# VHH binders against Probable RNA 3'-terminal phosphate cyclase-like protein: the designs that were tried, part 11

Target 1, 375 residues: Probable RNA 3'-terminal phosphate cyclase-like protein, of Arabidopsis thaliana (Mouse-ear cress) (q9c578)
Amino acid sequence: MVMMKKMKGSQSFRQRLLLSTLSSTPISIDEIRADETIPGLRPHEVNLLRLLEIVTDDAVVDINETGTRLKYKPGTIVGGKNLVHSCSLSRSIGYYLEPLLLLGLFGKKPLSIRLKGITNDPRDASVDTFRSTTLNIIKRFGVPAEDLELKIEARGVAPNGGGEVLLTVPNIKTLSAVHWVEEGMVKKIRGTTFSTRVTSDFEHSMRFAARGIFNNLLPDVHIFQDHRAGAQAGKSPGYGISLAAETTTGCFISADTTVSCERPDETGELDVEKKERSPAEDTGVEVASWLLQEIEKGGVVDSTHQGLLFLLCALSEQDVSKVRVGTLSPYAVETLRNIKEFLGVKFAIKPDPLTGTVILKCTGSGLINLSRKLS

## First folded at step 4 (VHH)

Design d7M (from d06 with L101M; framework vhh_podentamig1)
Fold by ESMFold2-Fast, scan of step 4:
Structure d7M (fold): chain B 375 residues (1-375), chain A 118 residues (1-118)
Amino acid sequence: as target 1 above (375 residues)
Amino acid sequence: EVQLVESGGGLVQPGRSLTLSCAASGFTFSSYAYGWYRQAPGKQRELVAAISGGSTLYADSVKGRFTISRDNAKNSIYLQMNSLRPEDTALYYCARGHKYMVTYFDYWGQGTQVTVSS
């Protein structure tokens, strides 16, 4: 029996639900956008609660009439096969993947779930980045490579989605602590360009623009075109690029973006949609530049994966993990606060002034999957 | 002022060994990656080996024969070349690189000649 934790506001909604579930800690969140013109939980937040109900047994969700108060009692993480979830089109599938991945690792059964919605957008990590980078990060913590997979069956961009992925996650007993402080050197860059419901010229243009940035820096650069047609191309026109750098020490550093292209005769032109219609060449240059900036920051992960890295360290066996990252992102700092709140794990943080990186150390909480059962 | 000074080149017979040294000055040595490049007359310059921290990278043609190392206390990098072949004949350059980029080098030495001939 654990006392209910009381919290306020809309911040850290995904991590609050994730850490609540992993720690079996009931939570009550008040004052969720209470003073906004449209108060309360957003569609993607409610939809995440529905996903938790699919992958857990006996979860209790109590939302007030205005959506401004949530009481959540976590259930047992079950996992299972042949699961299906339709993600809210207010956020990409990427919004759901990281919490779902971590929950799946501690399930009673291995997880196999089909997720439908937006596969790529500029706000959340793409399904390509998840496959190339996120999954490789968790392998460092002793997660078996077998049965750890994301299959991109259909691509879909905003606003109408129509994308589809199959996520498979093995269930584990425990995560292993890591000593991961050597970034190594970038030895190769791999990337994927795609387009939906527009010409493959967009894929080609992004690829050549990104290659133009990298040709003077690295010989081993391969950017692939993942052209989709018909049912595999979703319901909305767009294009995007995902890039990942692999280092000599097995680090993966990524950057991605997606541009949605609405036709004026269908939905009317909005300023936001119009601003997202960058030329494909500019998109390729921009993402290649972002990747180089992430590499220059240092650390064993890019800035967007710092939160995941710290969650993995905190959930690991009761041994010391030591990791190097670049300058802490606001999301990473927020993640450290949430870890302390739910797991009682405190990180020792030591800046390295010679490199501009930061070394973090913690003793893992020792989360054990006592309900683990192979299917 | 950044300086990289190569030494240890010379004429050697096939099958023998040679060690190249590169002395660095004018900056914080431990903060950077280093590489050895070579260029034969009329050919493009090619990466031979690179080192950043404890991690190394080698061209396929020299893997298992050459070893790159660094000594932060002496501000030096080394290239130990074993089982030398005539095709290893080239001008060898030491380069300072960005810590995380194997082929993005911003400063170069003047080079040291290695000639492998009977």
Scores: ipSAE 0.014, ipTM 0.472, lowest interface PAE 6.1, mean pLDDT 88

Design d7W (from d06 with L101W; framework vhh_podentamig1)
Fold by ESMFold2-Fast, scan of step 4:
Structure d7W (fold): chain B 375 residues (1-375), chain A 118 residues (1-118)
Amino acid sequence: as target 1 above (375 residues)
Amino acid sequence: EVQLVESGGGLVQPGRSLTLSCAASGFTFSSYAYGWYRQAPGKQRELVAAISGGSTLYADSVKGRFTISRDNAKNSIYLQMNSLRPEDTALYYCARGHKYWVTYFDYWGQGTQVTVSS
């Protein structure tokens, strides 16, 4: 019934598949890295298509010989339990979590899936940030808390991963519109430091350094050390930190990073320059400083969660959502364009030059999960 | 020069009400958050209420009894204290905070004494 949308390039691959699936809109993407030395889809992109085939019924995926053209007909989102997926090591599990979360909400059954791979890296949101921040954002849109969980069973960093998480997502009928314009004040900071195949001294050093930044700002700071050993420590040495600030109005603002101690080896990212190891103390200071910068930008979410916020608003019931964000990230701007293309939802944007924040309003598309059993 | 001057303290009977005021000068009032702290004899200083824009925060011990407010036109902060208890006896401080931090305060008034006794 819906005509195939024609697109080109590697841009917005995750969001194109996500929005295609949620809107039941077939897509054809050509010219995917057609002129590059290694043309076509990357391992993590093909792996995402395989994940979509696991959580949907009757999806059709047609890829040409060079990987430079994809035809995708979305299936019905089913969900289900006892699912297992091994994520490509070319990206972290975080690459898969946001689209998987949104798809799971609109499934025939609740989702329970075990994901294996890289749990923490500097590119995508860590599994810690997803648990502390991402899941709390979606609760604002009427998603039940009881069946919404990410369990970190093993940690794994690049290049060899070996991490493992269990994601559970309730299925819903529809998302509720929100009025969310008050940032509030930071009342507590929670964080997690971890290390894999190196001593807990890395965890302690990051925690000590980050707390040093926060000591004069806020007394309610707790940074946990999630020490992992043996099979729970993955296959590569590394360390990382995730920090989340909670405000008086229920906003969660986060920053994270991870340092791999082995030489990086990411397929599809042919970077010949290798960054040397950073001291753990410097990592703690850096991430704490990034959190302060995110808080000072204002808005009810951090820069990395703006895209998710807008997707939730656009997918919600046919009522007006109104949200405040800081300066729009490039990812957020791209998300607004993709929302318009697939859902026909346009946001009214009102900048506040005195604060540097922006108020956005939209009428939700009214996506209803017709496959869900209501009783 | 940044100045915060508290007023409205005094002796009051249990169960009665009292309103504290804080007059601010020497800076752009509307750009900041504000808080009320108290310190009882022999106790540590505690935050009882904070306000930033339209958002407020209250300590559990005063929630439902105290109300913080601000008047940008008068460059003033207020603390309305209802159903006062002997445990509320303390020196009360007005503080200037930073927009997003509930306990990051950089300037303090000299305090105003509140004594709740029969």
Scores: ipSAE 0.251, ipTM 0.653, lowest interface PAE 3.4, mean pLDDT 89

Design d7Y (from d06 with L101Y; framework vhh_podentamig1)
Fold by ESMFold2-Fast, scan of step 4:
Structure d7Y (fold): chain B 375 residues (1-375), chain A 118 residues (1-118)
Amino acid sequence: as target 1 above (375 residues)
Amino acid sequence: EVQLVESGGGLVQPGRSLTLSCAASGFTFSSYAYGWYRQAPGKQRELVAAISGGSTLYADSVKGRFTISRDNAKNSIYLQMNSLRPEDTALYYCARGHKYYVTYFDYWGQGTQVTVSS
């Protein structure tokens, strides 16, 4: 097999595990927050390793006593049905969705997994954004719509979660290369507002404020209020909004946020910043404005989806993909470094000064799902 | 001072073609999207075609018959209208729009009349 790759530090933990698994490259990570007051792996990082053990066969995970050293030997991606995973409350379910999506595509069996935890927070993409935007991006790479779905069964915000989603992912043979440089024009905006353990007036206020921002720009704006009660409203009070713009060329651009109304029970219990309670109207205005800023940046994806876009290009068939994005985010730059490190794929990067966008081009690694059963 | 000036309208027989032109001045042409609107007597103004960069949009009623194009070097927008029908009779307006929004237009020209009759 391939030699063990040695790495240091806490950076890119999620992507290191993902790319290790997809490339079948064993890794050893030393000095994980070794000099910090609380050293080592965080709860969500350990929990991600447990999730990998659920969706793969024969994975080997060795963590030292302080959590400052990890040795990971990837297994075969199996997928499977009726899987259940309780996500750590130190990060949202959104932290787990992108790696699960990509791993599920290259599994022996289609993936069907129930994830429990925090559905919406300000740090990771919400389950709403994943459903409206992330899934539509991967369809561009030849992933069939059949069995590609995220169902939001219960919502839960920080600190105590209680949310629940069902993710289904088809297994594929290969991803198709893309030529995706035309942004198009925004033809409609769709959104979702929600609240948990607080009045639905928060949903109405966010919706009203966001629509006020869009009224003079385009007529086709629809923002839904997703009312949840009882067990489907999780264990913590909060509210949030997710917005997605669809263009004439099939691009999806998104923005979201969530406000939690309770503080953590203990200092350092959650690996997420607690926001002060903001007026719902201000939240609606902020996210609508953020969406307009993402549209103005250009590119075929918003800044938060650039990393996923590059991963998809690098994992695709051995053909040339060419994509346009806005200014590269720090996460996107980090993603390009990790792609080169694990897959040997290097992107040609050409700024377009007339538009402020960047065109990236690569030849895919040609990852083939050799474990795939004929179905 | 933003100016949009349409030309090329006229009377044509059904099934014939017309090309409308729009000359733009007073601003940086390449920074904007453009559209063609039309308004028939007694009807609301409707978007016929729009162009932003290389991307185009057409109303269902004209799709396959009309083509919008732009020439950044000439600061001009064109609407090539083929297989004209009596229901295409209207005053046609060139409009300057926002680069990324299909229906946000802030300036219109004076309009040019297109009459399709037997």
Scores: ipSAE 0.178, ipTM 0.622, lowest interface PAE 4.5, mean pLDDT 89

Design d8I (from d06 with V102I; framework vhh_podentamig1)
Fold by ESMFold2-Fast, scan of step 4:
Structure d8I (fold): chain B 375 residues (1-375), chain A 118 residues (1-118)
Amino acid sequence: as target 1 above (375 residues)
Amino acid sequence: EVQLVESGGGLVQPGRSLTLSCAASGFTFSSYAYGWYRQAPGKQRELVAAISGGSTLYADSVKGRFTISRDNAKNSIYLQMNSLRPEDTALYYCARGHKYLITYFDYWGQGTQVTVSS
């Protein structure tokens, strides 16, 4: 792409940079929070630009004095081994993982990178969800399983983090188109509870509460406890739970959350007092309920993963992908707009009123990793 | 009014085959999962086979011998039972399941008796 794309505002920052880089399209973003009390780019957004500079060659980043204008000329995606990036504590590592996974697939070399920061928070998908769900979705598109891995070496919650993960991503030539419309039946629920710098009783309470919800619905439920101590427990007290349902057709549906004990939810604390449940039991019930709601929505992915699913379809070989999802999330709709803008790929959308699901079809852009080198 | 009506049960000799049918009415058939449960005298009800779309699930005791299928045009579910054994003797229930949580059933038929003996 020769010409620079001009756009405005703070919306879709991650996807704009991701799609700019994958399509080799220079961009100029103006009016980034220009009228806010604290204008311009946020720490996590600047930090994402630094990560892009680490994984690419010859990227050019030009930010004005107020941070309200960004000019970005993407470089060649290199990948490489023994990379290290310290993520801004203003967002979790999950904020960085989705764009990084997709970029790593189209690098000159396989990617191996150590990311430091917040592993679990209530805003972005947890590192557990990436392991249980996100990587399995990516594998469906022909990505080799053995070289696609996320290792959780230390956990860290807000505000001070201290978590650490190792991400490995194979470089591929092309993604395969998919025909993925059968949700199947939930056959297993797997989960992980964790706590950092607090008693393991939080893990037990979340597990007990979640199992209480599932016991009447499904026999094959296993929720693991991943208690961390010392250097592996980060710098802040907290606890969380991640749940994933696996279906007979290989779909993974997830839900997660995390509670920081230094900044507790005021509403959650009041609810615990009224209902004789601990905050951890309420967290377990809440996430189990969210998982059941996601399963009930239907589709081959949960609402959080719809955007990634559509990106994978749009980046695939020039063949038709056909996928079923639940009702489109705002993030998914935003993703479809960004895909059209950068890749020129338009999805045919057909609602299925009998199921409440939506079938989407597209012809992939046929992105070929021309710079790919086997390691 | 949701209805599930089983048929095809009966007395059959060991080693032979039997096909159970379940006719569904009163709702949109294609929107649901389905299962076959059985309950032998003095035992708990167990899931034998389940189907959702093109995906199937079988109990270990019947895997390779029983086949569950569906016909959306006829609003019907079938259980083809081959190589029947005396321990397959039970009351067999057709059930309508949640499309994604097949162990959660909201409607059952009245059952059809299968007796594997003489």
Scores: ipSAE 0.013, ipTM 0.441, lowest interface PAE 6.9, mean pLDDT 88

Design d9P (from d06 with T103P; framework vhh_podentamig1)
Fold by ESMFold2-Fast, scan of step 4:
Structure d9P (fold): chain B 375 residues (1-375), chain A 118 residues (1-118)
Amino acid sequence: as target 1 above (375 residues)
Amino acid sequence: EVQLVESGGGLVQPGRSLTLSCAASGFTFSSYAYGWYRQAPGKQRELVAAISGGSTLYADSVKGRFTISRDNAKNSIYLQMNSLRPEDTALYYCARGHKYLVPYFDYWGQGTQVTVSS
């Protein structure tokens, strides 16, 4: 019998539920935003618990009257096909995708789930980044490419969403350990621009601006315009861009953002100066610059994917994984603490001062999917 | 003092081969990426090939024809050019760059002329 783990606060809510479920460890979280004007769990957090109830059997969720305490007993991960979940509009679909991906790998059945809501926002990784980068990272750990896909059926931005994606995830027995320490060199850049309920000129402007940054640096740059109309364009006006760099050693480094056109314009008179770029051109330049900054940091993944990389290493077979990353983000450090707490996996951390990168090693926990259906 | 010195350029006929060399000094050679750029008269400078820690990158126009290599013991970079074409005519520059950002090079040599004609 695994003892209930007691925790406090709102931090790492997704990872706590994910690791609780994967390790079959009951948890109790108290003092969730207890001193805030609006205390307790947020709509997207409650909605994530609802999603866990859809993809697992016999999960038990006990929330107090103020939402400031959660007791969660994880169920068996079932997966299944023809599932549908409407994501809370307080966060994007991207908030749900990483936990779903990892849970789906250890399900009784393969997962096929339709998610509705916001596909792109500035807080969470876009559905484009998930497709171009996140899925390619997990393939390194022995996940078969068959039935591992995200299809973007409709795009939707804040506040009203109306986007829709289909996520399919194969169930596996175990993840393979990796030796992944050589970043290689950027050999190509691929990107996607989109717009919803506004002119496709926004797509063109972002693409033109981003290409202007890359054209003097790298010959193999292709940025696509994903034109959407009618029902596939969601319910709110906006635009966005996602960029991914691929290296000679199979690393994927990404950057993205999204702008909602219903947000107040805070720039005032400066926006009308003849020397200023349009907002869409500024967005293209900004994300291209963020991508170059992520490449400069080094490591086999960008800053936003460090946590996922460490989760995959810790969940893998009982063999040594060795990975190189750039400077550890606060999120990555918190991920390492959560891994130790739930899985007992400790990473050896060796800075490389010559490159400014960090090498991490661990022995995987050896998580085996014992619920995998035998056919 | 960082120095990159190119050699091996010259006049060659189409279809022939040429090897360019670059001698590096004044810094820790193994800590950096290296590239070969070229610039034809009236055209923009373009990346031809790059190498970092044994990983290589080639422009589509030269892939399968050119090979970049490094010799850490000799602090040298090489570009082996096979099946040369008139459009390969350019001034070829050796460049030192940051290990992960081969598009961004911070030091350049003076260049060596390669002319493919007759």
Scores: ipSAE 0.043, ipTM 0.445, lowest interface PAE 4.8, mean pLDDT 88

Design d9S (from d06 with T103S; framework vhh_podentamig1)
Fold by ESMFold2-Fast, scan of step 4:
Structure d9S (fold): chain B 375 residues (1-375), chain A 118 residues (1-118)
Amino acid sequence: as target 1 above (375 residues)
Amino acid sequence: EVQLVESGGGLVQPGRSLTLSCAASGFTFSSYAYGWYRQAPGKQRELVAAISGGSTLYADSVKGRFTISRDNAKNSIYLQMNSLRPEDTALYYCARGHKYLVSYFDYWGQGTQVTVSS
């Protein structure tokens, strides 16, 4: 029988749509910010629904007048080439990349899509982190490396964006289960600094500061400067840094941030935030310190990638996956609840008090891409 | 107090094997990573091998010839050196390190001399 799954609130909007689509489960979401001064769906949430209509066929989206209720009937994931989507400037492109990546794997055709908007911000994973870390995590689950790529064509920071990336994702039949419990030791650090519409001195200062933190810890540290000018520098001044540590067992641990130099109108009086904003060298020190904190937590992924790791385990073939992570993030806990709700997959969770890490184990749901078109 | 004591060095002919041992005391052994460094006269000190839990790392110059291991019950680490070459002649140091960081070590032993000569 056609059962529409009923849920409430603005919680997990991105994951609810993703899991609805992957499981072919119609959903009804009520009471979306119903009691807030500005009720209902936010611009980036509506924009995500538009993106789903681009990459799927026959999806049905029904939103009430106030945006406080959504009925979503998922369509068939088609994928396709030469797709273009302009992302809402209320969130970065990073907000859209995780669901797109997972949806693209289970499409009828390989996905090739151009995304426009904000490439780097402090809230969502940067396009650099997706390229250095997110894609490497997905490869562990049997995804072909040759067809999985994110190309950064232009950078853009808040508020006005103007950045542009090209995402290519192969379509697969199924994800492979993993046994991934050994963190290994950090053997190298790679990073990227960038600036848009400000001096390249910001790039150099962040790089120099981050190198200063790492110089006494390990020798193999390379941080690159990706200066953009003209059309490739977007519409707003800013700078940022992304760092990734690679371990002896093939784990990737990341940290990133971005500083926008222009005040958005909607944020009112941010004079205090602008006056207290860290200079570039402080940003470099801060992100280097965050990377060391993520390494200290242990686990085969950093705290921001725990949710993706669990999604991949739950979507994989009907075999046992076993993974080690550090302290569970709130997003990771929320992800486990959503996985159970849509896929019926429960994780066995075993804390390891000697390491402060947690081992999670599940049997994958066995999602098969039945619509996959042969080459 | 943290203490690391190396043993097993000596004079050995080219092509032969030697095993170095390092005994650790004064701390919780299982909570740390360990490494073996070496320093030849007039050269920079180099990391030859590291171990953390079950994971190992080797310098390219020794990969396939040297094996690092640990015995948590004996609070010891070992370096098994096979197919020794004159270029392996150096003072070998045992070091205690951070569990997840390669080449960051906070305590060293006094060293043990390995001489590979005919």
Scores: ipSAE 0.063, ipTM 0.529, lowest interface PAE 5.2, mean pLDDT 88

Design dh24K (from d06 with G54K; framework vhh_podentamig1)
Fold by ESMFold2-Fast, scan of step 4:
Structure dh24K (fold): chain B 375 residues (1-375), chain A 118 residues (1-118)
Amino acid sequence: as target 1 above (375 residues)
Amino acid sequence: EVQLVESGGGLVQPGRSLTLSCAASGFTFSSYAYGWYRQAPGKQRELVAAISGKSTLYADSVKGRFTISRDNAKNSIYLQMNSLRPEDTALYYCARGHKYLVTYFDYWGQGTQVTVSS
């Protein structure tokens, strides 16, 4: 489209930029937090625009003095090697990874980029979840496995980060449509516990607690400890856990969280209502419980990956994709609206009352990477 | 009241076949997954086969030899056991379970004995 698409508010900022760039649709967003005490774009949003300028040619970004209005003309996705980007500490690296993964697939060159910042937090999917779950979902759409990789070189938690990952993304011609309606049954659980700038006892406590939940439900459970020290342990104390269930049909369902450790002189012990376990043991139990809840919801992806699944379907070749998910999340519903707005792709949605799941079908937009460097 | 009743066990020579049946009652059969477990003397109970909808799972030791199936109209599940071996000797249990979680089974039958011997 040649005309600028006009939008309002702070909603769907990442997806608006992503879909604008993939569809080559200029956008103008006004009234961005215009009535808030601190109006306008947040540091991570401005930083995402900087990342887009690094991975594209000729992108034009025009922000007004208060940050309440953005005009964005997307450039051509280039990709490239030996790229480096320092992510804003207001959000984790996970905030940047989802749009970056999809953009990298449609680049002129393969993407290889080093991202620095917060690797694990409770708001965005952790780098562990991207590695165990997100990449496996993307691979189902015909993306070469050997060229799609995320390496965790250093871990860093909020507030000061100091983590580092290397992301590699192949450039493809087009995504393949999928027929993915069989959840199968959980056959194994894999997980990772980590800690930064604190004792490995936190890793052990989370692992032990999570295994205690799973031991009577499933025999094939393995949770690894990824303790980081020195230069690989970032700048802030913390710990976290990421869990993924694999099914007999190749589905991956995940849950994760991270806890930043406050200095004892700052807050003291505030959770007087939780009397039963240490904070690390509580974290292990909670994430194990969240994973079981996601498994019980059904669908071929967990609730947090529904949006990505629908984006992949909509960007695929002009053939029919059919997928089963659990109850649609608010984020997933918003994703469907954005897909229609930018790509003109409409999903047929059919609830399945017998299973409590939903079947969605669409014809892909047929996005072809015309700028792809020939091999 | 949930009930699972196994049948079809017996003494059989190596290389022969048996079909085990499990009749379910007291609940909505179509809403659940089902599994067959076995327990040999002095060993822990192990999952042999499971079925949820059209999806099946088999232990490596029985793949290609055993087939699990279900009949929603008859409220029954079956285990077709071919090319039986002496190591298949065990008490076989039918279990009702959660649709998506393998080995999370909440109700069990009393079991049916399978003995493979000359």
Scores: ipSAE 0.026, ipTM 0.516, lowest interface PAE 6.3, mean pLDDT 88

